# Designs tried in a protein design chat: VH-VL binders against Prolyl 4-hydroxylase subunit alpha (phyA). Part 30

Target 1, 225 residues: Prolyl 4-hydroxylase subunit alpha (phyA), of Dictyostelium discoideum (Social amoeba) (q86kr9)
Amino acid sequence: KIFNKESLNQLEKKGYLIIDNFLNDLNKINLIYDESYNQFKENKLIEAGMNKGTDKWKDKSIRGDYIQWIHRDSNSRIQDKDLSSTIRNINYLLDKLDLIKNEFDNVIPNFNSIKTQTQLAVYLNGGRYIKHRDSFYSSESLTISRRITMIYYVNKDWKKGDGGELRLYTNNPNNTNQKELKQTEEFIDIEPIADRLLIFLSPFLEHEVLQCNFEPRIAITTWIY
Below, E stands for the ipSAE of ESMFold2; O stands for the ipSAE of OpenDDE; V2 stands for 0.75 times the mean of E and O plus 0.25 times the DockQ between their complexes.

## First folded at step 17 (VH-VL; framework fv_diridavumab)

Design m4 (from m1 with heavy chain Y100S Y104W; at its last look DockQ between E and O 0.01; V2 from the best seeds 0.00; counts 0 for: pae O 9.0 > 2, unsure alone 74.8 < 75, placed apart)
Fold by ESMFold2, look of step 17:
Structure m4 (fold): chain C 225 residues (1-225), chain A 125 residues (1-125), chain B 111 residues (1-111)
Amino acid sequence: as target 1 above (225 residues)
Amino acid sequence: EVQLVESGAEVKKPGSSVKVSCKASGGTFSSYAISWVRQAPGQGPEWMGGIIPIFDTAKYAPKFQGRVTITADDFAGTVYMELSSLRSEDTAMYYCARGSDEYWDYGDYYYMDVWGKGTTVTVSS
Amino acid sequence: QSVLTQPPSVSAAPGQKVTISCSGSSSNIGNNYVSWYQQLPGTAPKLLIYDNNKRPSGIPDRFSGSKSGTSATLGITGLQTGDEANYYCGTWDSSLSAYVVFGGGTKLTVL
């Protein structure tokens, strides 16, 4: 249950929610951390940078993480039984995030979610992700795009000064480019601490991952379409 | 079924600029690598540059560096290509194009299987 | 002078096989995946092959692609009169900066 009068008002007014102690289970959090890092250590993640179509150059100018797409349909699980067994606790988290998707469908009129998409991301020291938006607002009724971003953090020993904060830009323009409306950008820095769930409106909140001064920085993101 | 739609044909005088727009119909393009490709009469295609709108990150071919500007407009869901200092050899068909994979599915500029119909830019006095 | 070199033309009879070459360097074909496009008269280019040898949905398997060293090849078997078109190779080039280059094109005539 994440929606009440206060949280709905904040989502409406600010465009984001921060939920700390989301699982509130240190053993589960540690297992999710271990599963996530083990996927990286076992070379099951791929570099997220540009230049698909080349064997020689990886362009990390946009983002510097390693990622894995997590598929939850029955065909995906059947095809990759080994992966499913190695991410059981991550799948537990994703079941909890599906309950939040159901809350969106039940509480927000005409939300009618279509699907979810999940990514595990691991940043090494020096990794970053430039300012971006997860989707554009579309007025076309037939357009299918990301509407809600949910990011779960598992960085259990994160300390101030480690870097890797998510900078969330909080200027709320009425579908106009922020560069043309304001001289100064407003933002908050979200510390990627363990058991924190960040939820925001995908088309409206630009964000970036500030350069990491530690490794690994681990986040699990689910988008609702 | 996604379709890319360029703005209408234009006739321009030498030394001026032209700005062509591209918008997706029946789908989205904001997370795709969007290319601008031109083709002069009787010639092969030339990649001018491209953009991934969600990052506002443009790339340009060396030939067009300094003459072309590619931008995205958040509200209209539109990508623009502006070519400056026009001359007669800029007379061509101009296309926007994209691959079928989003950036997050490792889509990139080097392949393009969704093309607009193209728009003609004619430079004459 | 295109960065990628293709023969200006090729021809063959219906039912025959043709190959179209695309020659480049280590900064393009040698290190990067190649795509191929068909352009029928009066139309936009159409993707035939991507990632060296993969076909998008709807492209028949009589179109094939391969590469070796700094050269790529498009193969067309069972040639049909509707295959008469210009054909272009494309890839990344990283000799100056990463950008897309196309070949000058090959006109296929079906006699």
Scores: ipSAE 0.248, ipTM 0.700, lowest interface PAE 5.0, mean pLDDT 84
Fold by OpenDDE, look of step 17:
Structure m4 (fold): chain C 225 residues (1-225), chain A 125 residues (1-125), chain B 111 residues (1-111)
Amino acid sequence: as target 1 above (225 residues)
Amino acid sequence: EVQLVESGAEVKKPGSSVKVSCKASGGTFSSYAISWVRQAPGQGPEWMGGIIPIFDTAKYAPKFQGRVTITADDFAGTVYMELSSLRSEDTAMYYCARGSDEYWDYGDYYYMDVWGKGTTVTVSS
Amino acid sequence: QSVLTQPPSVSAAPGQKVTISCSGSSSNIGNNYVSWYQQLPGTAPKLLIYDNNKRPSGIPDRFSGSKSGTSATLGITGLQTGDEANYYCGTWDSSLSAYVVFGGGTKLTVL
């Protein structure tokens, strides 16, 4: 178990949870960093784009990250035989994140997770991502949406002033039900330090990536549907 | 009132193993989390691990993983802690303690409201 | 070396108030409930506070607990000679391993 009654309570009322020293394994952290950066150097990542309906465009002033989707579905059209070898330690991380997913399924009534998506993201100097929401909650929506966002950071040499913080806009602490969470004007800045895992409710919390003053800024995001 | 009664003091040689018992009296702890916490002379407490007897599932601190084994005998109302490959640094008072309330199974280890009197384990050549 | 940091010692005269701090990180105190223990010489630890600020039965209201951010505080009012002891904070660490952590302890001396 990773969560306890207070952690779950915080997640429910505040909409987010920060876990430091998630893996608590310096060797694994270093290897994940190396694998992630190597994917970038090998041009396995593409410039991220914006979408609106069928329209797609790129604007670095809005979103400046390079991304790679990591598909773990056995039925995926994209099957790289060497991917498991080249990102073995990233997969180790993802296996641990799957345990978290499973824990949600067990402790949250009727959570019933459907799938996960994982994205490796790299920001360069000057990179940013404007305020956005990963998902929107609607009781009337028949569309499967992201419900939980998990961001794992791998930035070994990050220091204050380097930028790239995740600004998370927090909810009213008086809310007792996640469905009743309301955005406030308050926010917290989350430093993208190595081995930090951020978990938050995708439909309820807006967030942005502040301008990076260092590179590379590396994060691995997994969404639970 | 539930009390935790631990086994007697132990003197062991380096490299050997020690097994300490913790028995509930005046009630049961089957539905509670039972933790083992040790305290070296002049030091603070250190959590070793715990077990929920009814589920027979033990959890260990990373430091002791692979060297400690915690088991439970529900019929005897007893929990056991076995520590192997003993070192001089393992010289300490070993406590068993009861975790949080019976009806909450999440994070039941984080606080302990009932403690045994402790078992002294001395490791010396 | 302890995961949670406490001052090594505090002192006050009888009748006075003392506070003992406990500092940690987001993965422990920040995310989890804090407990406090009193340990008299030659005895096992005794639970004083759980769930940040709750007192078990039998613990007088002179003892109080609070938590803010990644820090917790134990308060003792109306200090008595019998309060001279070591005090420890404890909590759950929400790392992948997920285990209980304690502070290094604070020795309270009643002057």
Scores: ipSAE 0.007, ipTM 0.526, lowest interface PAE 9.0, mean pLDDT 86
ESMFold2 (binder alone), look of step 17: mean pLDDT 87; pTM 0.913

Design m5 (from m1 with heavy chain T28P Y100S Y106F; at its last look DockQ between E and O 0.01; V2 from the best seeds 0.00; counts 0 for: pae E 8.3 > 2, placed apart)
Fold by OpenDDE, look of step 17:
Structure m5 (fold): chain C 225 residues (1-225), chain A 125 residues (1-125), chain B 111 residues (1-111)
Amino acid sequence: as target 1 above (225 residues)
Amino acid sequence: EVQLVESGAEVKKPGSSVKVSCKASGGPFSSYAISWVRQAPGQGPEWMGGIIPIFDTAKYAPKFQGRVTITADDFAGTVYMELSSLRSEDTAMYYCARGSDEYYDFGDYYYMDVWGKGTTVTVSS
Amino acid sequence: QSVLTQPPSVSAAPGQKVTISCSGSSSNIGNNYVSWYQQLPGTAPKLLIYDNNKRPSGIPDRFSGSKSGTSATLGITGLQTGDEANYYCGTWDSSLSAYVVFGGGTKLTVL
């Protein structure tokens, strides 16, 4: 059980939750770091791009991360079978995140999660990601969108000044309803320290990755649909 | 008024095990979270773990995981804490305490409103 | 050594107000309700405050609690000689292996 009354209230009112020492296992953290970095070194990640409709473009000044989609579908290509062995500890993390998903399904009425997507992202020096939203909520939308964003960090040597913080733009603290969450000019900077898990409401909170002054900056993001 | 009555003081040798009991009087605690908290001399309290007797599911602090076992007997209205592989550092007062009230939905263990008088456990060679 | 940090000691004269701070992190005080306990010499801890600022029955209103960010504060007004005790903050640490955590304690001396 990850959530309690206070944490759920925070998530509802502020739209985000920070969990430090999520795995609380230094060995696992190191292994996840190694696996993640190895994927990058082995050129398994690609430069991230931007999409708008049918248009696709790449601009490092806008988005400077390298990404790899981690699919856990049973019908994955044979090539993905080798991936499961090479990212065993990442998969361990994902299994734990699935428990969080299940907890949402249990504690939030009619949450009824459909699927998850996971992305490994690596930033290099100078890398950033401009202010954006992972999803847009519309009561009239018939499309299934990202509802929860979970970001797990594996930066064991990160220190202040290294950059790469996630700037999260917060909502009005007086809002108690998810549907009424409004963006404010206020923000918090979240340090991408090792074994930190950030959870926030995808449709409601804008965020950006501040310029990195270190490399690699490694994060594993899982979206709940 | 609910009271928690703990078993008597224990003197144990290093490497042995100790089992402390906590019995509810004045009412049932089956729907409540019962926690075990110890306090070494001159130190603050330290949460060891807890159990909700009706669910028979125990939770443990990472520090004690694998060395502590918490169980409940609903018929006897008693919760037990067993600590194995005792060390001198385990010398402490051991308290059982009742957690959140019956109507608390989440965070069942985070506060304790009823405490036992404690059981002294001394580990010495 | 304790997950939550408290000042080792505070002191004041009878009738005065004292505050005891408790500092933690996002995973504990930041995300979870805080409780406070009073422990008189030779006795078990007694719950003073729960859910940041709520008092159990029997606790006088001269005891108060507040929380801001990753810190909590216990306030005691109208200090009495009988208030001389150790005080502990407590909360829940949110992690995969979540557990209850306490502060190191503050000794209150009534001068």
Scores: ipSAE 0.028, ipTM 0.545, lowest interface PAE 6.4, mean pLDDT 86
Fold by ESMFold2, look of step 17:
Structure m5 (fold): chain C 225 residues (1-225), chain A 125 residues (1-125), chain B 111 residues (1-111)
Amino acid sequence: as target 1 above (225 residues)
Amino acid sequence: EVQLVESGAEVKKPGSSVKVSCKASGGPFSSYAISWVRQAPGQGPEWMGGIIPIFDTAKYAPKFQGRVTITADDFAGTVYMELSSLRSEDTAMYYCARGSDEYYDFGDYYYMDVWGKGTTVTVSS
Amino acid sequence: QSVLTQPPSVSAAPGQKVTISCSGSSSNIGNNYVSWYQQLPGTAPKLLIYDNNKRPSGIPDRFSGSKSGTSATLGITGLQTGDEANYYCGTWDSSLSAYVVFGGGTKLTVL
């Protein structure tokens, strides 16, 4: 829930945290799963992809998920009235993620978060997302770029061999040899199991979604700016 | 609102190379397609290539393949375009430009809604 | 080597309507969305139309775009002296390795 000195030091030094059993409520987890998958089944998601410039071609070589942006007002209510009735339990999750945003603001000097952005993503069998970062570090744009990535997984039936792990490249910024080689040599594979919350520094941790051998793979991501 | 600023004007000799920078301010840029477009005197614009910085991969127009390199530098918060083996025909105004849509939804190079003021590159002996 | 053809110039009086054509092929305009740019003297290009017929925020509805087959058209109604500029079409071209192409431009003179 709240950060202590050890977890904040780990975030600073390693760039990520994994929190299992985040909601610790099987009924709530199942409701979030059902709401998420129903958005896909009701055609409320759009196909993610790089190539918007044609009505005949969508290039999925970069990512193969279906996505929905979720917008909330200043009172933490879903802005889309029709959507709000179908994702009440997802909104509950977003309230819990806002508490973590508040912890960043209260605990990290000069963090001063500006906004959050939330995306529901659903991968089908065969889906993947190539290696990328969620932002770049820049002194001129630091206050207006993604700084923290928080990913909540809800895949209740996931088992080893299903694929869809998030490969997180753990290049240590303090390791001069790694920086000089300009290659990512170290990584961990994070299993997208239900009720897992992954938190990482958006500009520093490259990552990818390995090919799924199951469906649906559901993740709810909130970025803190 | 995001603004794009190219590096200053340059004068180069034939056979050399030039590296022009583009810095973004007032908004995020690393998740957007950033393009380089040049315009020779009296001619229309010509797309050279572009990059989406968070993927660190670039796309190039066939005419420039092998002569142009587009990169992003996360420490400088900057996109670069380097054009090698310069010739007098490379004398032009060089612009950087950004698309409106963040890639996380739909990133695309084919249109650009934010443009820098441009910078001149003059190639003469 | 632009494969997009525009008339070199057009002119009309204030208050009138003008259209600017952009002709291409199936590998560009035929299969891909078209954008249009205005370039006032001494300035960078400014986006007027994207996705064939959509306007960015701040572009008045007297600017319109359309596409038919391998040709695109920019329409400007209620011409003003401030519309005097060069106008360019742009789109994807996938005949080689997929890249952006622009037309050679059309100079609009408002008399």
Scores: ipSAE 0.021, ipTM 0.580, lowest interface PAE 8.3, mean pLDDT 83
ESMFold2 (binder alone), look of step 17: mean pLDDT 88; pTM 0.916

Design m6 (at its last look DockQ between E and O 0.01; V2 from the best seeds 0.00; counts 0 for: pae E 12.8 > 2, placed apart)
Fold by OpenDDE, look of step 17:
Structure m6 (fold): chain C 225 residues (1-225), chain A 124 residues (1-124), chain B 111 residues (1-111)
Amino acid sequence: as target 1 above (225 residues)
Amino acid sequence: EVQLVESGAEVKKPGSSVKVSCKASGGTFSSYAISWVRQAPGQGPEWMGGIIPIFDTAKYAPKFQGRVTITADDFAGTVYMELSSLRSEDTAMYYCARGDEYYDYGDYYYMDVWGKGTTVTVSS
Amino acid sequence: QSVLTQPPSVSAAPGQKVTISCSGSSSNIGNNYVSWYQQLPGTAPKLLIYDNNKRPSGIPDRFSGSKSGTSATLGITGLQTGDEANYYCGTWDSSLSAYVVFGGGTKLTVL
């Protein structure tokens, strides 16, 4: 059990949780870092782009990350026979994140998660991601949307001044439920330190990746639908 | 008022095992999280693990994982803690304590009712 | 060595106010409720504060708790000689190996 009354209250009212020492296993963290960086070095990641409707474009001033989708669905179009072997420890992490998903299903009435998506992202020096939202909440929408964002960091040597913080724009502390969450101009900067897991409500919290002054900045993001 | 009554003091040899019991009197603790906390002389409390008797599911602190076993007997209203491979460093007062009620977001993060403690001495 | 950090000792005269700090991290105090315990010599710990600032029945209002960020504070007003004891903060650590953590304790001396 990861969540208790206080943490759930935090998530409900503020819209985010920060969990340090998530895996609490230095060996696993190092292996996840190595696997992640190796994927990048082996050119398994592609430059990220922006999408709007049918329009696609790339602009590093807007989004400067390299990304790889990690598909765990048996029906995925992208199958790599060696992927399971080459990212074994990343998969270990994803298994742990699945436990969190399952816990949400158990503790939040009618959560009923549908699927997850996972993306490995690497930023280089100078890389950033402008303010954005992972999804939009609409009571009238029938479209399946991202509900929870989980970001795991594996930056072992990160120090203050290195940049690459996730700036999370916080909600009104007086909010009583998820539907009433409103964005404020207040924000917190979350350091992308190793073994940190950030969880936040995808439809409600805007965020950006501040300019990196180091490389590589490595994060593994999983969305719960 | 619910009270937790623990078993008597124990003197054990290194390498042996000790099993301490905690019995509820004046009520039941089946729906509560029952924790085991030890305290070495001159030291602060240290959480070992806990159990919710009604579910018979125990949790353990990483330090004691594999060496401690916590069980419950609902009919007897008793929780047990067994610590194996005893060392001199295991010499301490061992407390059982009641946490929050499960049905009301029950967890182990606080303990409002404590036993008087059981002294366990490990010496050669 | 304790996960939560407390000052080793505090002291004050009868009638005065004292505060005891407890410092942790986001994975413990930051995300979880804090509890405080009083331990008199030769006795089991006694719950003073739970859920950051709530008092169990029987605990006088001289005892108060607060939490901000990754730190918690126990306040004791109208200090009495009987308050001389060790005080411990406690909370839950939200790692995969989730477990209860305590502070190292603070010895309160009434002068």
Scores: ipSAE 0.006, ipTM 0.509, lowest interface PAE 10.5, mean pLDDT 86
Fold by ESMFold2, look of step 17:
Structure m6 (fold): chain C 225 residues (1-225), chain A 124 residues (1-124), chain B 111 residues (1-111)
Amino acid sequence: as target 1 above (225 residues)
Amino acid sequence: EVQLVESGAEVKKPGSSVKVSCKASGGTFSSYAISWVRQAPGQGPEWMGGIIPIFDTAKYAPKFQGRVTITADDFAGTVYMELSSLRSEDTAMYYCARGDEYYDYGDYYYMDVWGKGTTVTVSS
Amino acid sequence: QSVLTQPPSVSAAPGQKVTISCSGSSSNIGNNYVSWYQQLPGTAPKLLIYDNNKRPSGIPDRFSGSKSGTSATLGITGLQTGDEANYYCGTWDSSLSAYVVFGGGTKLTVL
């Protein structure tokens, strides 16, 4: 169980929650790291890209990571059988993240989660991802959107100066500054250290990955819809 | 650039089934909305359904519900459409089309990459 | 018989401007984004406009889109003989189970 009165209050007031020592199992963490990096080394990842409103090809000035989408069925099984055999310990992590999804459903009235989406991301030296949000407000009744972002880090030898921090932009807490949309940038830099789980509200917190001075920088992200 | 290629033209008898494949080259299917659209001679296009392979989520137009099955093999980069209980009215050009990359919504609202299409002819 | 209604044909001389309308309802155009497609003879449809009024890369600015209420319009200026084609609007319809609908098409003849 990750929610108590303190963690729920922080999520409500700050929009994010950091959980260190999430798995608390060094052998499991190392296996997840090895599986993640092996996917890249075996050419199973593709260079990432995203659409802009006016161009539709990949743009490395926006993000410079390699990604793999991981899909699981309703029985928490990876349907791609070749992938499943190579990421068994990542799948274990995803089972633990599903427990957090269930906890959202149990604790937040009418949360009613629909599904999850998971991405493995590997950054090389020089890689970055510019400021963005994972979701936007939608007035369209028949579309679903990401509501919660959960990022799990496995970078076991990370040191200050290595770069690759996730810069999470925080809002001014008073209403009148937000109404005028004249904002000064407030942020925290989240170090991508091993066994750290970052949880934040997808529509509200802009973030970026600062340039890496090391490789690999590995993150496993699950979005709750 | 991304290209979509449908399987070859088919001639079928009424009451049979057809399964058409769509393969992507130069890009990925897994995080994109993939649609099947047909067009009978002299008529406008008609959306049959689509799938987002990474989510294993298929949607179908009401007219085709119960007769069409859309599936994906995302590590092969292939989407399939199977249409059963064929009638002469099913004679048409069948296209696969790729929408936007799924970021928030699964984007069937527009289709920016189209295959060349494949003909399915239903005759006795 | 289409959920979205377009005029069957429109014509104009080279260099002129035309508009093509697409009429729907609150369950489709009224609450959802509209796209437009060009289909040249013997080819697959090609996206011209998405999200009501945005052009993909490579589409010249003489093609424009707009939406008002439950109607959408495609504007084409500086007509060229190569613009002679069928044009279709498309959008999401949410009146039943959500699905994509297209207009019946408009044949543009460049005189």
Scores: ipSAE 0.000, ipTM 0.427, lowest interface PAE 12.8, mean pLDDT 81
ESMFold2 (binder alone), look of step 17: mean pLDDT 88; pTM 0.920

